# VH-VL binders against Vitellogenin-1 (vit-1), part 24

Target 1, 170 residues: Vitellogenin-1 (vit-1), of Caenorhabditis elegans (p55155r1310to1479)
Amino acid sequence: SVCKVQKNQIRTFDDVLYNTPLTTCYSLIAKDCSEEPTFAVLSKKTEKNSEEMIIKVIRGEQEIVAQLQNEEIRVKVDGKKILSEDYSAHQIERLGESDIVIELPEGEVRFDGYTIKTQLPSYSRKNQLCGLCGNNDDESTNEFYTSDNTETKDIEEFHRSYLLKNEECE
Short names: E, the ipSAE of ESMFold2; O, the ipSAE of ESMFold2 at other seeds; V2, 0.75 times the mean of E and O plus 0.25 times the DockQ between their complexes.

## First folded at step 19 (VH-VL; framework fv_cosibelimab)

Design q2 (from n6 with heavy chain Y32F; at its last look DockQ between E and O 0.94; V2 from the best seeds 0.85)
Fold by ESMFold2, look of step 19:
Formats: C-alpha cells, structure tokens, sequence
Structure q2 (fold): chain C 170 residues (1-170), chain A 119 residues (1-119), chain B 112 residues (1-112)
C-alpha cells in the first residue's frame, strides 16, 4: 500500500483521494498507532504558498528531517547535517539529485521535496495506522477517523485533527 | 513565550514510585523531543530518556531501563516521567527539557522538581 | 558509548579570559554537535553555545565555542569575565551509536 502527498492532495493507503492543503505547521502524514509505535511521518510546507515541503521521519530511535535546498536534498539525522556519502549508514538511499528513500521498519518513504510516497506492505499494521494517509483497512469509502478516533466525512475536521498547530506557524 | 512548568517537590519512601509532570506552553510540543535529566545533590547532569510526543515511543538511558516510564499527553501538552523502585540515591532534582531534534541543544528547561527519598 | 571529560574546576579574575575543555573519549568530537550549558546554583541550566559555536539570542558575544579535531575536544571560552559568570558549565553531545544524550561531568567556574 502506498500513500502519496503532492500539491495539497493526498491519496491514502486505501486509494481515497482528497484535497488537504498543508501549512507551515507540521501535519501527521502516517504513523504506526499501535501500542508500541515504530515510525511516524510528518510534513509541512517550507513557506506559505509553496509546494515545497519539509519531511520529518521518526523511526525507532532516529529522527530524519529532509528538505530540498538549491535543487539538492539536504538531510539531518537527529539534528546533524549528513552528507550523501553517509546516507547508507543511516538507512537512507539517494536516488538522483533530489530524490531519497528513507527505510522504515516495514516499508519506506520516498521524498523529492515536492512528493511524499509512504509505502508499506499490504499486511502491515492492519487498522493500526493513523494520520492523513488513513488506517489501511482496504475500504475505499469516504469515511475518516480523526486523531481522537472519531469517524467523520468532514475532511476539514479530519485534517485539523492531525495538524500540529502552535504559536510559531500558520 | 515558551514555558515548561513542572509539578512540585515530593518526599518518597524507598521502594515507592514518583511521577513528575512537565507542562509545555507558548510553543511547539508534539514534534519536539522532551528529555528528562536529573541532578543528585552536588553532582552533574544525568540524562534519563526522552520522548517525541507525536511519536509516543520513548527511549531510555540503559541505567534506567526497567525503572523509568516516560509518557506524553498531546491534548494537555504535558510530559510525564515515572521512576519506580526508588532508592536513596534517586534523591535528585529532576528536570524536563525541550529540544528541536533529538541531538540538538535543550532550548528550554523546566524549573526542576526535587524528589527526596528517605525513610 | 563515549564520555565527555571536563576539568573539575577553573578559576580566573574578573576581566580575564577562561577556557573550559570538553574531551571526547572515543569517536570524533565532530561527529555530532557540541552544546554548552550554564547552571547557576539553585537554577535550571541554560544554553550558552549550541551547534559547536553558535550563541542563542541574549547570550553575550564574550562567550564562544570551538572544536579542535586534533585533541578530539570542544572548548568554551569566556572573555571579559564577570562575577555573574560564576556557575557550573556542562558540555553535551549526542551518541549516534546508542542514541543517548551525553553530558560532560561539569566544570565549576570561580570568578575571584
């Protein structure tokens, strides 16, 4: 299963497409919401009115942040800038100038500054996923679960529940 | 203005547990790392573990594995540290501290919570 | 699994300059950023240097940080010492192999 975020649109693991503008506040894209989470994927816009994103991937005991700068992907691991020759030591693979793959415990995240593709095995974490990418329940109905586990058809309520609003962002 | 406000001082008996809270306000919480750091009287700073609230899985220093539990509640912007099986050498000031990334500097610290373990 | 070693204490007169060292026991000091914290008695620590040599807003420019790869150490330098600088100072880095935050043992600065 693949979840794709691009141009303020999200195609969920269950192949549901909706329009959800990201902001300069982080939003939760996908997360292992089991009792022992193993990964989380967050994203925000680099600036207002841009399609360019910053991605944050938390996996186990590492935190990976990536962003396109001057047409080159720039990566931080636990706050330290990492050069491309060191990517493999951190389970990160460079594919071209601006395209990287970040390994997850069961799957991967591909990012190029404008598109986020989160790929998980179809058997992975059945109904234990949460975030804007949905719960991966193989049902393509237009029903979403907010962060407090409330079912809704209101995509604004759904999006808002995964927005990490604070005083320092939009 | 970012603030981290901790719960008040506690006096505990050996063998009991303590749970200290850390309420964040005025800035980001859920995607930042919240660490717990303690300082015994006359001693240096000792990192105990951390949590990124949106992630929810804490990591613990090996010394404290099995005795410490770190949690967070995003709805109240509050982190918690519980230390069990208390001993007299656990007498310390316990701080929470925030960092943007796991390996980054702590930009804000709580005021500290004195935990005294005595009979 | 590395340690950061600092001198236990240093003393200097007001107006003079002091340097506090922070030596990493294994692996390169440059593999992760070094931070420095000031702690006055009875107070929480505050950051005076981050990312090796950067000052947070409000920290005077008489505080500076540096890295010396040949000695595998970081240094905090405080010039124009003032009595208010009397405090404990801790260096801190991050251990990528264990994913732990590592503090130095601390240095008591006395301004005579």
Amino acid sequence: as target 1 above (170 residues)
Amino acid sequence: EVQLVQSGAEVKKPGSSVKVSCKASGGPFSDFAISWVRQAPGQGLEWMGAIIPIFGTPNYAQKFQGRVTITADESTSTAYMELSSLRSEDTAVYYCARSKYRGSAFDYWGQGTLVTVSS
Amino acid sequence: NFMLTQPHSVSESPGKTVTISCTRSSGSIASNYVQWYQQRPGSAPTTVIYEDNQRPSGVPDRFSGSIDSSSNSASLTISGLKTEDEADYYCQSYDSSTHYVVFGGGTKLTVL
Scores: ipSAE 0.820, ipTM 0.916, lowest interface PAE 0.8, mean pLDDT 90
Fold by ESMFold2 at other seeds, look of step 19:
Structure q2 (fold): chain C 170 residues (1-170), chain A 119 residues (1-119), chain B 112 residues (1-112)
Amino acid sequence: as target 1 above (170 residues)
Amino acid sequence: EVQLVQSGAEVKKPGSSVKVSCKASGGPFSDFAISWVRQAPGQGLEWMGAIIPIFGTPNYAQKFQGRVTITADESTSTAYMELSSLRSEDTAVYYCARSKYRGSAFDYWGQGTLVTVSS
Amino acid sequence: NFMLTQPHSVSESPGKTVTISCTRSSGSIASNYVQWYQQRPGSAPTTVIYEDNQRPSGVPDRFSGSIDSSSNSASLTISGLKTEDEADYYCQSYDSSTHYVVFGGGTKLTVL
């Protein structure tokens, strides 16, 4: 199953499509919400009026941040800038369309600066996921679970519950 | 104005536990790394472990594995460090410190919490 | 898996220059950034150098950092020493293999 974030729209793991205006604050896109989390995917806009995003992937003991700069994907691993020749040492691959692929314990994240595709096997993560991509429960309804596990039909309340609001972003 | 405000000094008996809090305000919390660093009297800085609150899985230095528990509460922007089975050599000032990334510099430090372990 | 070794103490007269070394025991000093912290008595540390050679806002330009790959070390250099520079100084790096933060043992700078 695949969750796609592009142009202020999200298509969830359960194939539900909705509009969500990402901000310059990080939002939780997808996370292993089991008792022992193994990954989290966050994203924010580079600027209020841009479709460009910054992605942050926390994967076990590593933290990977990527964004376009000067039409080129730039990657940091645990705060250290790395070059494309070093990507494979960090389970990151460059694809021919300037896309990168970041491995997850069971799946991957593809990112090109404008689109985030989180791909997970349906058999290993059913009902243990949280975030704006939903819980992967194979239900295509408009009912959502907030970060405190409260069901809501209010998309704004749903999005707001995964927004990492602070004094430095809007 | 970013601030990290820690709980007050503690006096503990050997064999007990201590839990120190670190309240963040004025900046990002959930996606930053919050580390705990201690300093025994007259000694250097010693990293104990860290947590990224939104991720929730802490990382501990080997020396403290099994004795330290680091947690975070996103709703209150507060990180915690609990050290168990205290001994006199655990007498130290305990700092929390924030970094944007796991491997980057600590840009803000708490004021420190003195923990004294004595009979 | 590595240690950072600093001299225990250094001293020098006001107006002179000192260099504090930070030697990495295994693996390359250049594999991760080196930070430097100043700690005055009774206070929390503050950053004086980050990312090998960058100064935070408010840190005077008489503080500089450098990396020497041949000796596998980092250095903090303080020129035009002032009595207010008297403090403990720590280098710090990150071990990518263990994912630990590593501090040097600290150097007491005395201005006499």
Scores: ipSAE 0.814, ipTM 0.915, lowest interface PAE 0.9, mean pLDDT 90
ESMFold2 (binder alone), look of step 19: mean pLDDT 94; pTM 0.949

Design q3 (from n6 with heavy chain N59H; at its last look DockQ between E and O 0.97; V2 from the best seeds 0.86)
Fold by ESMFold2 at other seeds, look of step 19:
Structure q3 (fold): chain C 170 residues (1-170), chain A 119 residues (1-119), chain B 112 residues (1-112)
Amino acid sequence: as target 1 above (170 residues)
Amino acid sequence: EVQLVQSGAEVKKPGSSVKVSCKASGGPFSDYAISWVRQAPGQGLEWMGAIIPIFGTPHYAQKFQGRVTITADESTSTAYMELSSLRSEDTAVYYCARSKYRGSAFDYWGQGTLVTVSS
Amino acid sequence: NFMLTQPHSVSESPGKTVTISCTRSSGSIASNYVQWYQQRPGSAPTTVIYEDNQRPSGVPDRFSGSIDSSSNSASLTISGLKTEDEADYYCQSYDSSTHYVVFGGGTKLTVL
């Protein structure tokens, strides 16, 4: 199953489509919310009203940040900018000037500066996933659980619960 | 203005535990790395481990595996470090420090917490 | 896993230039950024150099950092020494294979 973030919209793992007003503050896109988290995917806009995004992928002991700059993807691993010839050593694949695949423990994230596609096996982490991509339970009727695991029908409450607000953004 | 404020000094007996808090304000918390670094009297800096609060899985230096627990509470913007089975050699100033990325410089440090293990 | 070795102490007269070395024991010094921290007695460290050679706002121009791949070392250079520069200095890097933060042993700078 695939969660797609593009053009201020999200299509969840369970194929639910909704508008999300992403900001210059990070939002939690998808995370292993088990007692021993193995990955998290975050994203923010590069600039107010831009369609360009920055992603942050935390997987185990590594932190990968990527964004499009001058028509090519720039990647940092644990804060160090790396060259494309070193991507494979970090379980990152470059498919073109602006398209990369970042491996996850049980899946992958594809990113091109404008679209984030998080792909997980259909059996992976049912009801232990959290974030704007939902819980991947193969049912669209209970997709909106806030960050404190409370069910809501209010899309704005759902979105706000995954927004990492601070004094330096939005 | 970013600020990291730590809990006060503690005096502990050998074999006990200590838990030091670090409250962040004035900037990002949940997606930054929060490290704990200690400094014994007259000695250098020693990294103990770190956590990224939104991720929640801490990473520990091998020396402290099994004795240290690092946690974070996003709702209070507070990180914690607990060190168990204390020995006199654990007498040190304990700092929290934040970095934008795991491998980046520490841009803000807490004021330090003196933990004295005696008797 | 690697160590960063610094001289235990250095001293120099006011107005002169001092260089503090930071040598990496295994693997390349250039594989990750090197940071430098200044620590005065009783105070938390503060950053004087980050990302090898970048200076934070408020740090005087007389502080500079460099990397020397041939000696596998980083250096902090302080020119025009002032008595206020008397402090302990630590280099720091990151081990991407273990994901540990690594500090050098520290250097006590005395301004005679």
Scores: ipSAE 0.841, ipTM 0.921, lowest interface PAE 0.7, mean pLDDT 91
Fold by ESMFold2, look of step 19:
Structure q3 (fold): chain C 170 residues (1-170), chain A 119 residues (1-119), chain B 112 residues (1-112)
Amino acid sequence: as target 1 above (170 residues)
Amino acid sequence: EVQLVQSGAEVKKPGSSVKVSCKASGGPFSDYAISWVRQAPGQGLEWMGAIIPIFGTPHYAQKFQGRVTITADESTSTAYMELSSLRSEDTAVYYCARSKYRGSAFDYWGQGTLVTVSS
Amino acid sequence: NFMLTQPHSVSESPGKTVTISCTRSSGSIASNYVQWYQQRPGSAPTTVIYEDNQRPSGVPDRFSGSIDSSSNSASLTISGLKTEDEADYYCQSYDSSTHYVVFGGGTKLTVL
């Protein structure tokens, strides 16, 4: 199962396509919402009028942040910039000039500054995933679950429930 | 203005537990790392552990593993630290502090909560 | 874990320069950023240096930080000492292998 975020659109793990204009506030893209979370993927826009994104991947005891700068991917691990020579020591792989793969406990995240692809096994965390990528329940209905696990047909309510709104972003 | 406001001072008996709160306002909460740091009288700073609220899995210093529980409530922008099996050596000021990334500097600190453990 | 060792106290006269050292016991000091905090009595710490040598807004440029790989140490240097600089100073780094925050033992700066 693959969830794809690009151009203000999301195609969920359950193959549901909808518009979600990301903001300069982080949104929860995908997370292990079991009783013992193992990963979370967040993203925000670099600027209101840009399609360029910043990705944050929390994986076990590490926090990985990546964005495109000067046509090159810049990566921070726990707040420290690392060079591409050190990517493999952090289970990060560079594919081409501006494309990286970040390993997850069971899966991966591919990112190039404009597209986020989160790939998990189809059996992985079934019905325990949460975020804008959906819960991976193999059903493409019109029903969505908000962050408090409330069913809704309202896409905007669904989007708002995963937005990390604060005073420093919009 | 970013603020971290902690709960008030507590006096506890040995063997009991204490739970200290840390309410954030005026800035980001859920994607920042919230650490707990204590300082015994006349002593230095000691890191106890941290949580990133949106992730939810805390990480503890080895010394406190099994005695400390760190949690967060995103709906109230509040982090908590609970220390159990209190001893007189746990008498300290307990601070919460936030950082943008796990390895980054603490940019804001709570005012501190004095916990006194006496028989 | 590694440890960060600071002198217990340092002193110097107003107008002069003081340097506070922070020595890492194992692994390279350069493998992680070093922060420096100032703490006055009765108050929470505040950042005076982050990422080895950067000053937050509002911190005077007489505060500077540096890294010396040959002695495996970081240093906080305060020039033009003022009475208001009298405080405790802590260095702090991050241990990537354990994912712990590590503080130095602290240094009491006295301005005579």
Scores: ipSAE 0.819, ipTM 0.919, lowest interface PAE 0.8, mean pLDDT 91
ESMFold2 (binder alone), look of step 19: mean pLDDT 93; pTM 0.948

Design q4 (from p1 with light chain Y100I; at its last read DockQ between E and O 0.98; V2 from the best seeds 0.90)
Fold by ESMFold2 at other seeds, fold request of step 22:
Structure q4 (fold): chain C 170 residues (1-170), chain A 119 residues (1-119), chain B 112 residues (1-112)
Amino acid sequence: as target 1 above (170 residues)
Amino acid sequence: EVQLVQSGAEVKKPGSSVKVSCKASGGPFSDYAISWVRQAPGQGLEWMGAIIPIFGTPNYAQKFQGRVTITADESTSTAYMELSSLRSEDTAVYYCARAKYRGSAFDYWGQGTLVTVSS
Amino acid sequence: NFMLTQPHSVSESPGKTVTISCTRSSGSIASNYVQWYQQRPGSAPTTVIYEDNQRPSGVPDRFSGSIDSSSNSASLTISGLKTEDEADYYCQSYDSSNHIVVFGGGTKLTVL
């Protein structure tokens, strides 16, 4: 299953397409919401009127942040800038000048500064996914579950529940 | 204005547990690394562990594995540290501190919580 | 795990320059950023240097940080010492292999 985020649109793991206005506040894109989370994928816009994004991937004991800067992907691992020759030591693969793949425990995230593709295997019964990419249960529905696991038909409520609001972002 | 406000001082008996809170306001919380750092009287700083609240899986220093539990509540912007099986050498000031990334500097610290372990 | 070793104390007269060292026991000091914190009695630490040599807003420019790969150490340098600089100073780095934060033992700076 693949979830795609681009141009304020999201196509979920369950192939549901909707528009959502990503902001300069982080939003939770996809996360292992089981009792023992193993990964989380977050993203925000670099600027309110931009389609460029910053991605944050938390996996196990590492935190990877990437963004396009001067037409090249720049990567930090646990806050330290790393060079592309060091990517493989961190389970990151460079596919082009501005295109990377970040491994997840059971999948991967592909990012080029404008598009996020999160690829996971089929749903596991013990693995509860949450976030704007949906729960990956292989059911095509138009119902959404907010971050407190409340069903809603309101896409804005759904999106807002995964928005990490604070005083420093809009 | 970013603030980290911790719960008040506590006096505990050996063998008991203590839970210290750290409420964040005025800035980011859920995607920052929230660490707990203690300082025994006259001693240096000792990192205990951290959590990124949106992720929810904490990371601990080996010395505290099995005794420390770090949690966070995003809805109240509050992190918690619980230390069990207290001993007199656990008497210390316990700080929370936040960092933008796991390996970056702590840009804000709580005021500290004195935990005294005595009979 | 690596350790960060600092001198236990240093002292110097007002107006002079002091340097506090922070030596990493194994692995390269350059593998992760080094931070420096100032702690006055009864107060929480505050950052005076981050990312090896960057100064937060409000920290006087007489505070500087550096890395010396040949001695595998970081240094905090305070020029033009003032009595208000009397405090404990801690270096800090990150152990990416064990995923832990490491503090130095601290240095008590006495302004004579």
Scores: ipSAE 0.869, ipTM 0.929, lowest interface PAE 0.6, mean pLDDT 91
Fold by ESMFold2, fold request of step 22:
Structure q4 (fold): chain C 170 residues (1-170), chain A 119 residues (1-119), chain B 112 residues (1-112)
Amino acid sequence: as target 1 above (170 residues)
Amino acid sequence: EVQLVQSGAEVKKPGSSVKVSCKASGGPFSDYAISWVRQAPGQGLEWMGAIIPIFGTPNYAQKFQGRVTITADESTSTAYMELSSLRSEDTAVYYCARAKYRGSAFDYWGQGTLVTVSS
Amino acid sequence: NFMLTQPHSVSESPGKTVTISCTRSSGSIASNYVQWYQQRPGSAPTTVIYEDNQRPSGVPDRFSGSIDSSSNSASLTISGLKTEDEADYYCQSYDSSNHIVVFGGGTKLTVL
């Protein structure tokens, strides 16, 4: 199963397509919401009117942040800038000049500054996932679960529930 | 203005537990690393562990593994540190501190919470 | 795990320059950023240097940080020493192998 975030659109793990503009505040894209979370994927826009994104991947005891800078992907691991020669030591693979893959415990995230593709096994973590990518329960209905696990058909309520709103972003 | 406001001083008996709160306001909380750092009287700073609230799985210094529990409540922007099986050497000022990334500098600190362990 | 070792105390007269060292016991000092904190009695620490040599807003340029890979150490240098600089100073780095924050033991700076 693949969740794709691009151009203010999300195609969920359950193949539901909706338009939800990201902001300069982080939003929760996908997360292991079990009792012992193993990963989380967050993203925000670099600027209010840009389609360029910053991605944050938390996996186990590491925190990976990536974004384009001068047409090249720049990566921080736990706040330290790393060079592409060191990506493999951090379970990160460069696929192209501006395209990387970040390993997850049971999957991966591909990112190029404009598109986020989160790929998980189809039978892994069913009904334990949360975020804008949905819960991967193999239901294609347009019904969403907010961050407090409340079912809604209101896309704005769904999106808002995963927004990490604060005074420093909009 | 970013603030980290901690709960008040505690006096505890040996063998009991203490839970210190840290309420964040005026800035980001859920995607930042919230650490707990203690300082015994006349001693240096000792990192205990941290949590990124949106992630929810804390990380602990090995010395405290099994005695410390760090949690966060995103809805109240509050982090908690609970230390169990208290001993006299746990008498210290306990700070919460915020970092943008796990390995980054702490840009804001709480005011500190004195925990005194005595009979 | 590595340790960060600082001198227990340093002292110097106003107007002079003082340097506080921070030596890493194993692995390279350059493998992660070094931060420096100032702590006055009864107060929480505040950052004076981050990412080896960067100053937060409001920290005067007489505070500087550096890395010396050959001695496997970081240094905090305070030039034009003022009496208000009297405080405890801690270096800090990150152990990416064990995913822990490491503080140095602290240095008491006395302004004579």
Scores: ipSAE 0.873, ipTM 0.931, lowest interface PAE 0.6, mean pLDDT 91
ESMFold2, look of step 19: ipSAE 0.859; ipTM 0.927
ESMFold2 (binder alone), look of step 19: mean pLDDT 94; pTM 0.951
ESMFold2 at other seeds, look of step 19: ipSAE 0.844; ipTM 0.922
ESMFold2, look of step 20: ipSAE 0.844; ipTM 0.921
ESMFold2 (binder alone), look of step 20: mean pLDDT 94; pTM 0.953
ESMFold2 at other seeds, look of step 20: ipSAE 0.852; ipTM 0.924
ESMFold2, fold request of step 22: ipSAE 0.869, 0.873; ipTM 0.930, 0.930
ESMFold2 (binder alone), fold request of step 22: mean pLDDT 94, 94, 94; pTM 0.951, 0.955, 0.955
ESMFold2 at other seeds, fold request of step 22: ipSAE 0.865, 0.863; ipTM 0.927, 0.926
ESMFold2, last read: ipSAE 0.856, 0.867, 0.872; ipTM 0.925, 0.928, 0.931
ESMFold2 (binder alone), last read: mean pLDDT 94, 94, 94; pTM 0.954, 0.955, 0.954
ESMFold2 at other seeds, last read: ipSAE 0.864, 0.862, 0.865; ipTM 0.926, 0.924, 0.926

Design q5 (from p1 with heavy chain S104N; at its last look DockQ between E and O 0.96; V2 from the best seeds 0.85)
Fold by ESMFold2 at other seeds, look of step 19:
Parts: sequence; structure tokens; C-alpha cells
Structure q5 (fold): chain C 170 residues (1-170), chain A 119 residues (1-119), chain B 112 residues (1-112)
Amino acid sequence: as target 1 above (170 residues)
Amino acid sequence: EVQLVQSGAEVKKPGSSVKVSCKASGGPFSDYAISWVRQAPGQGLEWMGAIIPIFGTPNYAQKFQGRVTITADESTSTAYMELSSLRSEDTAVYYCARAKYRGNAFDYWGQGTLVTVSS
Amino acid sequence: NFMLTQPHSVSESPGKTVTISCTRSSGSIASNYVQWYQQRPGSAPTTVIYEDNQRPSGVPDRFSGSIDSSSNSASLTISGLKTEDEADYYCQSYDSSNHYVVFGGGTKLTVL
């Protein structure tokens, strides 16, 4: 199953489509919320009114951050900028000038600066996923679980619960 | 303004445990790497481990594996380090420090917490 | 694992230039960024150089950092040495293979 984030819209793992205007604060897109998390995917906008995003993928012992800079995608691994010829050493594949695939333990994340596609096997971590991409429970209803596992039909409350708000972003 | 404020000094007996807190304010917390670093009297800096609070899985220096537990509470913007089976050699100042990414410089440090293990 | 080796102490007169070395024992010094911290007695460390050669705001431009791949080392250089510069200095890098932070042993800088 695939969760897609683009143009201020999210299509969840359970094929639920909704509008969520991401901010310049990080939001939790998808995470392994089991007792031993193996990955997390976060994203924020580069600017308040832009469709460009910055993605952060935490994958086991590594932290990968990517965004467009000067019309090409730039990648940091654990805070160090890396060149495209070194992507393979970090389980990152370059598909074009601005398109990359980041491997996950059981899936992948594809990112081009404007679209995030998180792809996991359909059986992966059923009911243990959390974030704006939903919990992957094979139910395409308009019901959302907040970060404290409380059901809501209020999309803004749902989004706020995964927002990493702080003094440096809006 | 970013601040990291740690809990106060502790005096402990050998064989016990200590838990030091580190409260962050004035900036990002949940997606930053929060490390614990100790310094024995007259000695250098020693990294113990780190956590990214939103991720929740800590990593530890091998020397401390099995004795240290690092956790974080996003709702209070507070990280914790617990060191068990204390020995006199664990007498040190314990710092928390924050980095934007795991391999980056620590841009803010806590004031340090002196833990004294009675001989 | 790799180690970062610093001289135990260095000393120099005010107004002069001092260089503190930080040599990596295995693997390339250029594999990850090197940071430098200043620690005055009784205080927490503060960053004086990050990402090999960048200065945080408020750090005077007489502090500079460099990397020498041929000697597999990093250097902190302090020109126009002042008595206020007397402190311990630590280099630090990141071990990508074992996923942890490595500090050098520290250097005591004495301003005569």
C-alpha cells in the first residue's frame, strides 16, 4: 500500500483522500508505532505558501533529509551532505536530477521535492502505523486517530496531533 | 531563546540507579537528536547515547549498553537518562546536548548534573 | 572503531597563533564533519567550529578550522591569542559505521 503527499493533499495507506495544508513545522507523515519503531517519515514545507517540501526519514540508526536546492535534490545523511555517487552506499537510489528513493526496512519512500510516496507491503505493521498516512487497517472510512490514539472526525485536530510545533516555525 | 535545563545534583550509593532529566524550551525538540555526555573529574567528554524523541528508539555507546536507558517525553519536552548499577567510577558531571542531526555539532548544552557515587 | 588523538596540552604567548591537531586513527577524517568545542573550568562546552571550518554566530574570526586529508587530521587555529582563550578544547566527529559520537581526548590551552 502507498501513502501519497502532494499539493497539500494526502492519500492514506487506506485510500482515504483529504486536504491537509502542511506548514513550515514538521509533521509526522508515517511511522512504525510498534514498541520498537524502525522508521519515521516527517515532512514540512520549505516556505509557508510553497508546494516544495523537506523530507526527513529516520531509518534505524540513520537520519536522511532531502530537499530541492538549485533545481536538484540535495541529501544529508546524519547531517552530512552526500553526493549522488554516494547514494547507493546509503541505500538511496537516484532516479533523475531531482528524484530519489530511500529504502525502508520493508518498503521505500520516493521523493522529488513536491511529492512524497511511502510504499509499504500491504501486510506491513497492520494497525501499528501512525501519522497523517493513517494506521493501515484496510478501512477506508473518514475516521482518524490522533497521536494519542483517540478517534476524531475533525481533520484539523488530527493534523494538529502530529504537528511538531515550536517557536521557530509556523 | 533555546535552553536545556537539567535536574539537580545527586548523591547515590553504589549499586543504585540515577535518573537525570533535561527539559528543552525555546526551540525544536521532537525531531532533534538529544545526546547524553558525561565528564568524570579531570577527564574528557564521553558520549553515552542519544534519542530523537519523535522516533523513540535510542542508541547507546557500547560501553553503556545494558546499564543506560535514554527516553523522551514529547508532551513535556523532556529527555531522561537513567544509569543503573552505579559504581564510584560513574561519579561525573552528566550533560544533555542537542544537535539538529545525529552527526552535527551540539548547538546547546545543559548546565550539567553532578552525580556523586559514594565510595 | 576510530579514535581522535589530540595533544594533551599546548601553550603560547598572547598575540601569537596556536594550532591544535586532531588525528583520526582509522578511516578518513573527511568521512564526517569535525566539530570543535571550548570548555572553560566549571562550564559546559560551547561550539567554536562546526562542519570542519564554520563559526557559530558570536565566535570571533580569529578561530578557524581546517582538514588535512594527507595527515588524516583536523586542526583548530586560534590567532591573536588572548588570555580569555585559556580553556580545554575538544574535537569531535561521528562514526557512521557504529552510529555514535567520538570525542578527542581534549587539549589544555595555556596562555602564558
Scores: ipSAE 0.822, ipTM 0.915, lowest interface PAE 0.8, mean pLDDT 90
Fold by ESMFold2, look of step 19:
Structure q5 (fold): chain C 170 residues (1-170), chain A 119 residues (1-119), chain B 112 residues (1-112)
Amino acid sequence: as target 1 above (170 residues)
Amino acid sequence: EVQLVQSGAEVKKPGSSVKVSCKASGGPFSDYAISWVRQAPGQGLEWMGAIIPIFGTPNYAQKFQGRVTITADESTSTAYMELSSLRSEDTAVYYCARAKYRGNAFDYWGQGTLVTVSS
Amino acid sequence: NFMLTQPHSVSESPGKTVTISCTRSSGSIASNYVQWYQQRPGSAPTTVIYEDNQRPSGVPDRFSGSIDSSSNSASLTISGLKTEDEADYYCQSYDSSNHYVVFGGGTKLTVL
């Protein structure tokens, strides 16, 4: 199953398409919300009026942050910039000029600065995923689940529950 | 402005546990690394562990593995550190501190919480 | 994992320059950023250098940081030493292999 984030739209793991304009605050895209979380994927816009995104992937004990700068992917691991020749040592694969794949414990995240594709095994972690990509419960007609796992029909409430608001972003 | 406000001083008996809170305001919390650092009287700084609140899985220094529990509550922007099986050498000032990334500088520190372990 | 070794104490007169070293025991000092903190008695530490050689806003430019890969060390240099600089100074880095924050043992700076 695949979740795609592009141009303020999300197609969830359950194939639900909706508009969710990302902001300069991080939003939780997808996370292992089991009792023992193994990964989280976050994203924000680089600037308020941009389609470019910054992605943050937390996996195991590492933090990977990537974005385009000057038409080139820039990657930090635990806050230190790494060069493309070192990507493989960090389970990151460069595909073409500005496209990378970041390995997850089960699956991967593909990112090119504008599109985030999170791919997980089918039915893996049923009802244990959370975030704007949904909980992967095979229901395309059900209401959304907020960050406290409360069912809602209110898309704005759903989006707000995964937004990491603070005084430094908008 | 960013602030980290910790709970007040505590006096504990050997063998008990202590739980110190750290409430963040005025800036990012959930995607920052929140660390706990202690300092025994007259001694240097000692890192105990950290959590990224949105992720929820803490990382601990080996010395404290099995005795420390670090948690966070995003709804209150509060991190917690619980240290169990207290001994007299655990008497220290306990600080919380945040960093944008795990490998970056701590840009803000709490005021510190004195924990005294005495019988 | 590795250790960061600092001199226990250093002293110098006002107006002079002092350098505090921070030597990494294994692996390269350049593998991760080095930070420097100042701590006055009874207070929490404050950052004076981050990312090897950057100053936070409000830190005087007489504070500088550097990395010397040949000695596998970082240095904090304070020029134009003032009595208000008397404090404990800690270096800090990150062990990305074991995922630990590592502090140096601290250096007591005395301004004579």
Scores: ipSAE 0.815, ipTM 0.911, lowest interface PAE 0.8, mean pLDDT 90
ESMFold2 (binder alone), look of step 19: mean pLDDT 93; pTM 0.938

